VHH binders against Uncharacterized protein MJ1128. Designs and how they scored, part 24

Target 1, 280 residues: Uncharacterized protein MJ1128, of Methanocaldococcus jannaschii (q58528)
Amino acid sequence: SQPLYSENPVIQYFKNPKPFTVENVNMPVTYYGTICGKYIGYQITPHNVNEEARKCFYKYFKLKDKNPKEAERYLKRGLFLTEYLISQADKETAEVDEKNITFIVWRYNFEFPLYNLSKGWRGALCQAGCLKTLYLAYEATGDERYLNYANLAINAFKVPVEKGGLLKIRIYKNKSYYWFPEYASENPPYVLNGFITATLWIGDFGNKTGNADALYLYKEGLKSIKTFLPMYDAGDWSYYDALGHRCNKHYEHLHRLQMLWLYNKTGDEIYLKYYKKWRE
Short names: E, the ipSAE of ESMFold2; O, the ipSAE of OpenDDE; V2, 0.75 times the mean of E and O plus 0.25 times the DockQ between their complexes.

## First folded at step 14 (VHH; framework vhh_enristomig)

Design u4 (from t2 with P98T; at its last look DockQ between E and O 0.55; V2 from the best seeds 0.00; counts 0 for: unsure alone 63.8 < 65)
Fold by ESMFold2, look of step 14:
Structure u4 (fold): chain B 280 residues (1-280), chain A 126 residues (1-126)
Amino acid sequence: as target 1 above (280 residues)
Amino acid sequence: EVQLLESGGGEVQPGGSLRLSCAASGFTFSSYAISWYRQAPGKQREWVSTITEGGSTNYAESVKGRFTISRDNAKNTLYLQMSSLRAEDTAVYYCAKTLSYDELWEYFTSGGHDYWGQGTLVTVKP
């Protein structure tokens, strides 16, 4: 059976921390090395933490009926990483259209010179991954606290980047389009793969919970994917961003996977067109 | 446990025909779109064809008009009827359940197989 929230050993651990302790935990890290001449090194990022947490929850769901004892190990680790993410979230309030929106957001604690980002920058892909992680924790435990945090996380996508959120309005042919920038700034590079993933994960959350804001953001995101997709066509290959950086083979493969998936989901021939056109 | 077992491959002359089969188990076959993929030596896997749970079909342009995908939900079996075979069709053919987006992302981040069978080799001689 699932543990109740109050019986969750990971939650109990965070309720009673030992002051000034050092814990020997297995935290996932990313090695960034040197970027544009600046040493970034090893980083514990919300992105790699939410990725590991999701993997744990997927293993839990796969095993829970077949090998409950092993499944429990993955549940505990997934919840531990989820509680770490909650502890690292910044809670903010911003005025948007004369209304206050309260949201949580995750930040990267290092600069990212490729896109001229200062320490503390945010990204829609990381945010959507944390949103997914929170929903998976809710699904695994039934604990409404995780769903409440997920609803706060979705609110970041309603807040303009200029006000600390993750919404950028992109203008094309005198029409406004929603964009959720993977690398948020006032002039973001508009990285495609992260925008697609964030849009689809927002949509999944909206479909599973009925969150009206998520459903609206999803529909707006889909319109933007279709509208801006031709700008990422490099002829024989695709662009990673709107700055003219071509994908490496790894991300070209991802773009092709995303095109085929979107074609299968929507039936829109534009996605099949680019799947066929972009050769890896 | 999700399992997919491909069969029916072999050697054939140009212009020849083969029928591939994919026996599925460990999931409700009738509820999913199922696809064929292929991988030539030294190349990445490429999508070939999909049949939806409702029976609608779609094909890569390189095989359209020559290959026919079908399914028998009572037998949990997917088929690929290949005709007018060409040298460029030489590959190991795989079947796969259609991925959710979450499964697609996990596949991408792991760089590994997700719901792949062992495959069946099709060789088209000269």
Scores: ipSAE 0.597, ipTM 0.841, lowest interface PAE 0.9, mean pLDDT 87
Fold by OpenDDE, look of step 14:
Structure u4 (fold): chain B 280 residues (1-280), chain A 126 residues (1-126)
Amino acid sequence: as target 1 above (280 residues)
Amino acid sequence: EVQLLESGGGEVQPGGSLRLSCAASGFTFSSYAISWYRQAPGKQREWVSTITEGGSTNYAESVKGRFTISRDNAKNTLYLQMSSLRAEDTAVYYCAKTLSYDELWEYFTSGGHDYWGQGTLVTVKP
């Protein structure tokens, strides 16, 4: 009574998933190797998938008027990866301030021993990247479904980490500040660059959509950046996280780029100060 | 393809003036902030000035009050008027497209190439 292999609906689905075949999917795969003695190996991460999707959308926008045929290829790929992300998102509901907030969140399918994260961990940078991706898909297609998912994605930043979201309250001098941890946990390492990027992407989403939550989160995020920036100063170098890990050259470069960008954006001299202070 | 071509460099005495130009092509010039950088011999490249797409300007402290950045969108050209030049201003000057943050992030993550010109040499000496 067991259906033949060729007649199995599940097999048929996997053999020829619409609109793409498995052969043509070309999923971003990242090799993590061994981390802290644990073999992680090859992984498909929502972070890298959204990154590739965004790249595709950017290419599409650049080419749509110059080379429509090529642009279409990028659009198709971007949309496929976006749909994949949607399929991988977990939908959750949490009670915050006596209100139920429904949100979607992307989780990693492997542990991250470096920060003692178990399989299924999440992070703000990835979340914000997925948010960006969804919005780009919306811009490209006008399909409000993507915008709706984006709105669900932004909600994760309103939910405390302890309730499955990506909001961490960070205290400094008896004041509360918002943080969006790149590695969400009860005691996150508070990685700086990821927080900055997430904040700026949230802000971009807010500015483009008028989403009040995004705009609020953006403002709070900017406050936090300025407040905690001195804590990441290692003299002529910057710390990667609040645990005192110094940046490698790669992330040092990113920090400097971020400082300069923020300075040019805001005119706030604090960013210029650290741009000049930190070296590469 | 994004192209930037700097010109106007040369030798000048301390206290002198010089105007640099940067001809841009391959992108919508008016939609982007543009920046000047400089690199002195044996030193790292440093930011000098930025003019936003909206016309707002920022300057490094070392050049503030002496340098003026401007742009002509009709000509796709960036300028740097330098006055009261000092020996320490000696460098190769570069113009660069200032990336949106999205572009910056993509640049960083992809290991992309900054769009720089070949630069123009400014030498300030007696």
Scores: ipSAE 0.470, ipTM 0.796, lowest interface PAE 1.0, mean pLDDT 90
ESMFold2 (binder alone), look of step 14: mean pLDDT 77; pTM 0.766

Design u5 (from t2 with P98E; at its last look DockQ between E and O 0.54; V2 from the best seeds 0.67)
Fold by ESMFold2, look of step 14:
Structure u5 (fold): chain B 280 residues (1-280), chain A 126 residues (1-126)
Amino acid sequence: as target 1 above (280 residues)
Amino acid sequence: EVQLLESGGGEVQPGGSLRLSCAASGFTFSSYAISWYRQAPGKQREWVSTITEGGSTNYAESVKGRFTISRDNAKNTLYLQMSSLRAEDTAVYYCAKELSYDELWEYFTSGGHDYWGQGTLVTVKP
């Protein structure tokens, strides 16, 4: 009965803490191998933990009236992974426009040499994934604590990357645009698919909760997607980032899915144009 | 349990009209965007039209002004009124439940499930 992607590191305690017992637990472990000559190896990433948690909540909602016992199994696992994520969040405060903003943020505890990121880096896709996971936990349980954490997580998108947050200002034709970088740094690579997903998940949170900051960030994100989209056009193919890396087949497919979805949601012809132009 | 059953296909002369229907069950029909897609012989499946849960409509450029998508939420039924048909419209037409963005992401990351009907053939004579 070996774990698929993880050992159960959360059930391990330092000698000082009281033992904690969990059930039905395995933790996703991502193998990165060697990147640009640096051994990264096996990592527990908040991104993959979020994906497993969300899948568990989706299965719970699908099964809760059909197979309550199986649904409860998914609920317990989803909540366990959510509590793990909460335990790993860093709480910070930054001054922005003469206001103190308190936020929580998730970090990767390994370097990422492809984009020249040091240990402790953060990203908007992971952050928006945590926001989504927290809301799903709230929806499943009614426990307001999850919503309170989600409101703190949204605040990271209001804080500039230079101050520890996840907002980067991108300049085009002498205008400033909001960007939520999947790989946050002073000069991020501006990965497209992660920005789109973060924007849409922020918007979903805003729509479901009425959070005014989330709704504003969503509108600004949509404006930026439209404005910068032509920069990702490589002809009948697309770029993954603003550094000229072409998508592999897998991410090209995602870009096409995102284009059609955005066209259906917004009616903006630019998305249909690129859906038709980018062939896979 | 999601079921989508298309009907109303057939053979028509150029310039003719057809109305396609799609009976839906196994999900809350009124809560999802529903689409028509088509696949001509030897070609990839292509998007034709979408109607949102709120009733907003979108069309592929090749069918704008000729096709009208509609829905009857009380009957869980999607329609496609096709007029001014051309030889290029010859295809099997499929009804599809569109994914929420969360379902799209799950499809992408985990090979999730598409929700498609069996299709109905439309043939426009040369």
Scores: ipSAE 0.626, ipTM 0.808, lowest interface PAE 0.9, mean pLDDT 87
Fold by OpenDDE, look of step 15:
Parts: sequence; C-alpha cells; structure tokens
Structure u5 (fold): chain B 280 residues (1-280), chain A 126 residues (1-126)
Amino acid sequence: as target 1 above (280 residues)
Amino acid sequence: EVQLLESGGGEVQPGGSLRLSCAASGFTFSSYAISWYRQAPGKQREWVSTITEGGSTNYAESVKGRFTISRDNAKNTLYLQMSSLRAEDTAVYYCAKELSYDELWEYFTSGGHDYWGQGTLVTVKP
C-alpha cells in the first residue's frame, strides 16, 4: 500500500528543497587510501551515502512513535542524503529489445584499480542501495517523487551492462542467467554478497510496490543465486567472487548470514547446506 | 515494538515432555522465521530450532527427533514441543524473531540488536 503523505515540516522542506547551507554539510566521507598503487584518498561515494541514509531512515522508523523529535532529526538527515543521491544520479536512456528504457545510475567519481574500473564505474550493490534509500524516503514521507526516482533506478537492472545498465547475462551450461554485478564491467568478478544483497533489495522493492520489473528481477536473481552458489564453495569456506578470491572473515560471516537468511525466507535447503558447510 | 513472550517452562522429570509457547506481537508474524534458543547455566546461548516463513523446520542435532517446532500464524504464537527430555536440556529457553534483511544488514554493518523474549526456564531433574 502507498504510504500516506505527511505534513511534517521536514518533509515539507524537502518537497521544495532549498540550496544547502554550511549547516547541512555533513557528508559521509570514506578514506580509501591507496589501491594497487593508486592513491584514491577521501571520497564521497553514493554507496556510503545511501548506507548512511538508510541507517537514518531505519532509526527514524524505530523512533517515530517513541521519540518524535529525535526521529525527526534522523528523518531530516536521511532525506538530506537522499536528495544528494538524487542530485548525483545520472539519467540515461538505452534501447533494449527495441524499446527505449530510461533509467538512472550512480557512478563512482574515482577509479577502482583492483578490478580495473575507470572513473565513473557503477555497481549493482550501490544501485540497489540507492534504490532502497529512495524507497525508504518514499515510505517515510509519501512523496511520490522518491518513488518515481526509485522506479527509474530499478530500470537500470533491466539494461545490459554494455548499454550502461547493471544487467549481466551469465552463462552456465548453455543457459542464461541474470546477474547484477557489484562491479559492473564486461567481465565482472561476480561478487556474491553484493549480488545477493542487490537481489534482495530489488525483491523488497518489488514486494512493497508491486513493481513487476522488480519482482521479475528478484525471481531471476534468486534463480541465479541458487545456480551459481556451488561455484562459490571453497570447501569449508566460500569464495568472495568468481575469480577465486576467498572471503576474509568479514565477508565469510556475511555469506553465512545471507545463507541463513535465504533459507529462513525461502525454505530452500541449498542455502542451509552451505550455511552449515561454510565456517567462520 | 517487537515483543516476544515465552511461557510453558517448568520442572519435569527425565523422559518427560513439555510444551513451550511464544506469543509474538509488534510485527507481521507470518512473514518471519522464528527460532528457539536456549541457555544453560554457565553456558553460551545456543540455537535449538527454527521454523521458516514457509513452515520448514530445522533442529539442532542435540534435539532432533525429540523436539518439534511449530507455529500458529493466526494466533501469532510459536511452539516447541519437547519430549524425551534430558538433564542437559535444562536451560532458559528463548524465542527469537529472525531479522528482516534490512535488520540483518544493520546487524552486519553496525551490530544491531536481536529480538528476544525474556525466556522461560525448563528444568529437567529427577
């Protein structure tokens, strides 16, 4: 169901946002240091921005009934960061199956040498996070502007990577499968956790909005997870990506959490299998 | 607010049976997997059983064949039927709502909080 629009002053402010002031400047800055000999340094990334925004929205939802004033603070911040994301989104149009698809994507303003990505690279995890953020903003405010942007964001997952989107067709045993690469390129590393997260966030969006594309992408995503999961099995451990990089403890833990969550959600025993098999 | 309230604990003889209940509120019960955990004195809390959103069940090896987890979505209630109880089953039993994925992500990234009840004590002794 569509959320009701709120007359909250914070919400009203963002219906017609004013230029930011120094007081509003509190952006998540991430220090990347040096990657593969290239100094990347401090960066504001759409990934970290949406993550912070989502955290704010989650806090808002938790507090809105208990402590409205504090909740409003989180809402304000969440919306501020969401507006920043909107301002950073690139709007694109691509022809897919003889149809024009308009979509928005978020790009990184630096190169990522680890996977040979040039400045302006994009990824499904970030995209899905931004999608989620936009939806959360919508959920919090009822402002359809956010939903409209979310709908544009989801469209990116219908567009092939080669055409500027985030859909990669991955072949296995002469069958085609959908993949949403955390690091979009012609030959992505096929990072597992990012794909899972993106898939699930897409699914959540679909379930909440009824967006048919999102629902379809979710189903295809789940299919892909199950299909390729064995390839990420390193025995008593899991691979981070399809290149054969083993997870560190941090991401191993994430994989296990994801397996368990997926089992709890779907009942598919394959997830349970790997949850049990993989160790931390 | 998520609330979980366990009941049904008590003292029972070895080989006996006991049925635990967990009353849930504050969330859409049917949309989540629900689990039982237990904590014995001086031991860490351990997973006992989970029933998935779809109704699939999973058990710790130590309780498999003896315990049965079930749910009544209409009543927002989780159950644990325990049979052939052993001394080593003595513990405080907790029900827990499994996290949404957003909650899981929050947990992973920021160390978020799990949803637990206050627990119910099960004592197995002659």
Scores: ipSAE 0.838, ipTM 0.922, lowest interface PAE 0.6, mean pLDDT 92
ESMFold2 (binder alone), look of step 14: mean pLDDT 78; pTM 0.770
OpenDDE, look of step 14: ipSAE 0.793; ipTM 0.908
ESMFold2, look of step 15: ipSAE 0.587; ipTM 0.811
ESMFold2 (binder alone), look of step 15: mean pLDDT 78; pTM 0.770

Design u6 (from t2 with S56K; at its last look DockQ between E and O 0.43; V2 from the best seeds 0.00; counts 0 for: pae O 5.9 > 2)
Fold by ESMFold2, look of step 14:
Structure u6 (fold): chain B 280 residues (1-280), chain A 126 residues (1-126)
Amino acid sequence: as target 1 above (280 residues)
Amino acid sequence: EVQLLESGGGEVQPGGSLRLSCAASGFTFSSYAISWYRQAPGKQREWVSTITEGGKTNYAESVKGRFTISRDNAKNTLYLQMSSLRAEDTAVYYCAKPLSYDELWEYFTSGGHDYWGQGTLVTVKP
């Protein structure tokens, strides 16, 4: 289900305002149920808000020349959800290599016991979804404000997790590799599907805007996908994370889609190898 | 506007051959890998074969050795030569430019996809 929320209660006069009122505004909700014995329940998360917003923008772009009236309804909803996301972003500054980096980041307002995450945790998949949402809003409107927020959102991937960002360095054979953890912590579980998606959405942003940092992060992310992919091989099946959790059937299907897509994009045979090896 | 038009389907006897064609327009055909997919009645759409922009080919195990994908970049046309056809090859065949990653993610999260064309039916008689 999707309970209704309103960020802007209707208040008409300051001296004797009417009671707080929630209008008919559907906010997407995620049901987490109970995780490791802790009830999490229904949550409004930046992840499912950015997912709904992106769906609205995709429908707008599909319909804008064919059915402008219907397209306008999707545009309005997409922009409403995008403005909600902007209102929820935390703006932070961190010193990285003697430079101050200002960024925005989205957080989950509940704990996530499976990966021992405290309230306020952040993740690269959610962040990249918000980045994509901001860029889609810019494409739809031409409003540079959305692009400015998107540039701030990309900066989170340059800031180490230890300093509040979304960059984790993985060491393999005495070399450093970039990782964008879906569940950010000092020792993240290194969930594969979210890293792939974040890398690819960062790259899409860089290609469309010329943002040099995004292009660099994309190249480093691709290198890391290829380098660490063998760690996720469980034989005829794949691991969801680096902690040994096997994918369920739903995420195994996603991994196969990602492998075929990466093969089609890059031509690198390693992706076709795992597409064929990982049965769903 | 991207257009992909499949043709060449029909009825054949087991062991027979068909050649499918896909006329492409609205994008730089030579710059993309392009694929064939098929969907049998009551089944999900499945990948059949891909040819890269550089001409490298790959096939699903179920068709390897029997199907040959090729492309003519000068004519913006993709081909699938099918031989040794079996009843299990009965399906509607679609050519597809690879999904954008956004489209792939939407497919995963929402199911279905509304950008395939109508395809061409191949029926292998029992």
Scores: ipSAE 0.510, ipTM 0.792, lowest interface PAE 1.3, mean pLDDT 86
Fold by OpenDDE, look of step 14:
Structure u6 (fold): chain B 280 residues (1-280), chain A 126 residues (1-126)
Amino acid sequence: as target 1 above (280 residues)
Amino acid sequence: EVQLLESGGGEVQPGGSLRLSCAASGFTFSSYAISWYRQAPGKQREWVSTITEGGKTNYAESVKGRFTISRDNAKNTLYLQMSSLRAEDTAVYYCAKPLSYDELWEYFTSGGHDYWGQGTLVTVKP
């Protein structure tokens, strides 16, 4: 099993961080090229960083009992990337329903012209990924600091997009539904996969921690998924977003996997229906 | 490590019954929906039945009313009771554990796959 928190050398290491060279750090860098005529180039995004961090944690958990030394390498990398994420998070406070909510949020350091997003834009998928990453770090180390950050991260989902958060109210048949937009804006494209993933990760966090906000958000998220799922049906294929963009093969596959997982988790046949209906 | 081991396959006459078992290990059995699949010779693998962690069951139309899926969480075992067997039921039957969501994400990014057993052969012939 993993070392006790107080004696964990990895944790001790991060209490006294050492400088890293670019080569040693091996940060996830993504090439975005040119988008809608604007050169974006190489970027370090919180999305890709948290993804890599999660992968590291997953590897750690798989290897910790089989190959502790190798596992430690993954843990170290995961934790480093987590710390990087923490350092990149913006802390904000917004008033919601006459209450001040303090939250942290991760922003992208470049514009995204495809959806008319300015530099500093944010998204629920990235946020949820960072949330998951923080929790994984906590799970791996027992360091409550990570849990505390996770709790701050979840708060962003309670704050309306208009106030700097990641909550969007989506109306359907005169009823209000929660949405967590992958691309947060006044008029988000309502990307489906990002919302599903965010919802599921929020739920996972809630179930594991007992965070009441997360649990509530999860339930609302599931409700929204079921409600809006038919709108993403393109027949034997699915739409990527509410703007009518069809999935490519990659995202089609993801949607089907999400349907399958949701079915397995909830037993709701609607998910199975679409899993069977949509093709790859 | 996730392990799934199917058993109970064999030869049976049309109209006969057979009970398949799947012994699971290496994961929290009760936390997952578990499924049966089958693959007939020369055909693609097809979904047969699923039982959710909560005990909800679903069946393919081709087996509905004839097959019953069940689970014993205490024994980490999945069952498939097959009745009124037909020639078209001849296949290798597989027990499947779905990936956790985290695993699904990893799968999506790395090209993983669900967990499957080695299967058990069911042959329905006169």
Scores: ipSAE 0.016, ipTM 0.409, lowest interface PAE 5.9, mean pLDDT 88
ESMFold2 (binder alone), look of step 14: mean pLDDT 80; pTM 0.812

## First folded at step 15 (VHH; framework vhh_enristomig)

Design v1 (at its last look DockQ between E and O 0.46; V2 from the best seeds 0.61)
Fold by ESMFold2, fold request of step 18:
Structure v1 (fold): chain B 280 residues (1-280), chain A 127 residues (1-127)
Amino acid sequence: as target 1 above (280 residues)
Amino acid sequence: EVQLLESGGGEVQPGGSLRLSCAASGFTFSSYAISWYRQAPGKQREWVSTITEGGSTNYAESVKGRFTISRDNAKNTLYLQMSSLRAEDTAVYYCAKELSYDELWEYFTSGTPHDYWGQGTLVTVKP
């Protein structure tokens, strides 16, 4: 979250504290401090949990043939955290285009005053991280249950934010574009880095599984990244969101990494242009 | 295990040509952008050229028009055709695999470095 990191240098120094933990009983926490005069404090969020779970799975895959005993410890912790995420998911059904779509979604149990979000808000970055976590659990175990949950998680991106999902339509020159808001609301701030990451992780899931909805959402997301990217240009720097907030140095670096990565993936010169234009 | 092995370096006259190769293994070569970098004695490593998975190319201004990057996905091999060589082109040349997005994100969020470089091949342009 840029507001906490850009506005609180002590938090930026400690970014993600990694205290000593006892296996299977510790949950990752994030310190949000005070946001717009409201104390939020330490929170366990689906975002923190999915990030820790993914790290565990990456370590498992790196170690499984070299140090199976240590690798199994990471697998067990990754699966524990994944089961926690499953237990926290809300299963919903919404009517979209005369069809009922059943999906799962993860919510934050605190308000986020900077973007005027009530307790229970959700976001595409967190959702895509949970999607990735579920796929990694499937890849590690072969257990189809995880893939089934991942397919339900994808469905949230097909459901409009107004109906509890994570799809927002953005209008530009009388054309409709897909957006997956990191901070979902009726009028989201359109944070760029989270949209890019969600789009890319949706695409990775689609490519690995053949999920047609994921592949379609990926294509639409890439189109939107390209279309709206110029609106995030602040000269030799970039904007964090569509509200005119400039990135702090940390997120400016991320934007540059994302631009270079998108150029390397797509060959589209627009990404190289902004990589070269935006300085750190 | 990602492996990158550069070859084709050597001594060459000013204005001469050389072709570098990079043999890749341990990953799906066709799914990644691959780059050339170089490091002159006593200097920092600098980017030279990138070829994307789709075949689009880009070059540092110092080599544009003189160097050509290419790839052969069937042979898992990256090439750098170097022409009109100058003394300032003297360096160890490295090929590098670009990060997956997951590796990029892990670096950003956790500081975990991911580096996939070859051993390098020395190019010396005679005075």
Scores: ipSAE 0.713, ipTM 0.836, lowest interface PAE 0.8, mean pLDDT 88
Fold by OpenDDE, look of step 15:
Structure v1 (fold): chain B 280 residues (1-280), chain A 127 residues (1-127)
Amino acid sequence: as target 1 above (280 residues)
Amino acid sequence: EVQLLESGGGEVQPGGSLRLSCAASGFTFSSYAISWYRQAPGKQREWVSTITEGGSTNYAESVKGRFTISRDNAKNTLYLQMSSLRAEDTAVYYCAKELSYDELWEYFTSGTPHDYWGQGTLVTVKP
């Protein structure tokens, strides 16, 4: 059952949000240091913010029946961060197939030299994380505002990267495949784990909401994963991206987890194959 | 709350058969892959078998051809039919709900494992 929106004091609080400072609200800050000779320094990123928000929501859901008071603290934190994400979202409209699509995207406020990304770059993993966060907020509160934003967020995955969205068409053997680049650019590195995660979060959103676009994108995403998976095989190890960068241990572990999960979800043997093939 | 309750364990002679059950509650059973694990005395817990959401099955090499995993979604029950039992099959057997992707991601990012296990059921294979 959907939570009672009107009776939750945390929700009531957010009807009229109070002004806050970053210092006072303990925003997630990440130190990036120097990347490729460029000092990036401390950054508040939509990626880390949504990550923290999601963690809070997950804790809320775990505690809501056991310890409502503590759960409420996590809910408050999650919603706070969600509202921040909303405030940072850029609303855009693009024409796709002679139709105007309105969507929101989250951009990074710094350059990422590793992949030659300029300030304002965006990525599917972050986008999907924000999408997930919005949905979690909706799930927690029943506030349709969050769902509406989520629906705008999903639309970004229908818009080509060239038009400001997060859809990249990847060609293989004269066939077109959907890709959601973790690092959106004209020539993205096609990072695998980010694409998988984005795909799965999109799918989750679709399954939970019935959003037809999300379901379609999920289906296409899965198709792409299966199609391109062999290209990420480095033998007893996997490539991080399509540029031929091998995974570190951390991301190798993630790939294996993803393979196993995908197998468990889909029953497709290809995932099991690579789960078994790749090592940690 | 996720609950898993294993049953069906007991003592059996080598070459014998045994059927384990796992009653699941607290989650949508049909939406998850479910697995059997076992832990022998003095050994680490090891994966035995998994049945996917769609009903595909996978087995450890040591039990392949002898064990059969199945599920009844209507009853929220997981089964493990064991045949041709060997002494080395002696262990406490556990059923486990596989993680949602969100849980998996949380595990990956936080390092905190989300394990859904029952209390286990003891299988002893001896003459």
Scores: ipSAE 0.915, ipTM 0.958, lowest interface PAE 0.5, mean pLDDT 93
ESMFold2, look of step 15: ipSAE 0.709; ipTM 0.854
ESMFold2 (binder alone), look of step 15: mean pLDDT 79; pTM 0.780
ESMFold2, look of step 16: ipSAE 0.689; ipTM 0.819
ESMFold2 (binder alone), look of step 16: mean pLDDT 79; pTM 0.779
OpenDDE, look of step 16: ipSAE 0.653; ipTM 0.872
ESMFold2, fold request of step 18: ipSAE 0.693, 0.702; ipTM 0.845, 0.875
ESMFold2 (binder alone), fold request of step 18: mean pLDDT 78, 78, 78; pTM 0.772, 0.774, 0.774
OpenDDE, fold request of step 18: ipSAE 0.910, 0.009, 0.900; ipTM 0.955, 0.262, 0.951
ESMFold2, look of step 19: ipSAE 0.699; ipTM 0.828
ESMFold2 (binder alone), look of step 19: mean pLDDT 79; pTM 0.780
OpenDDE, look of step 19: ipSAE 0.624; ipTM 0.868

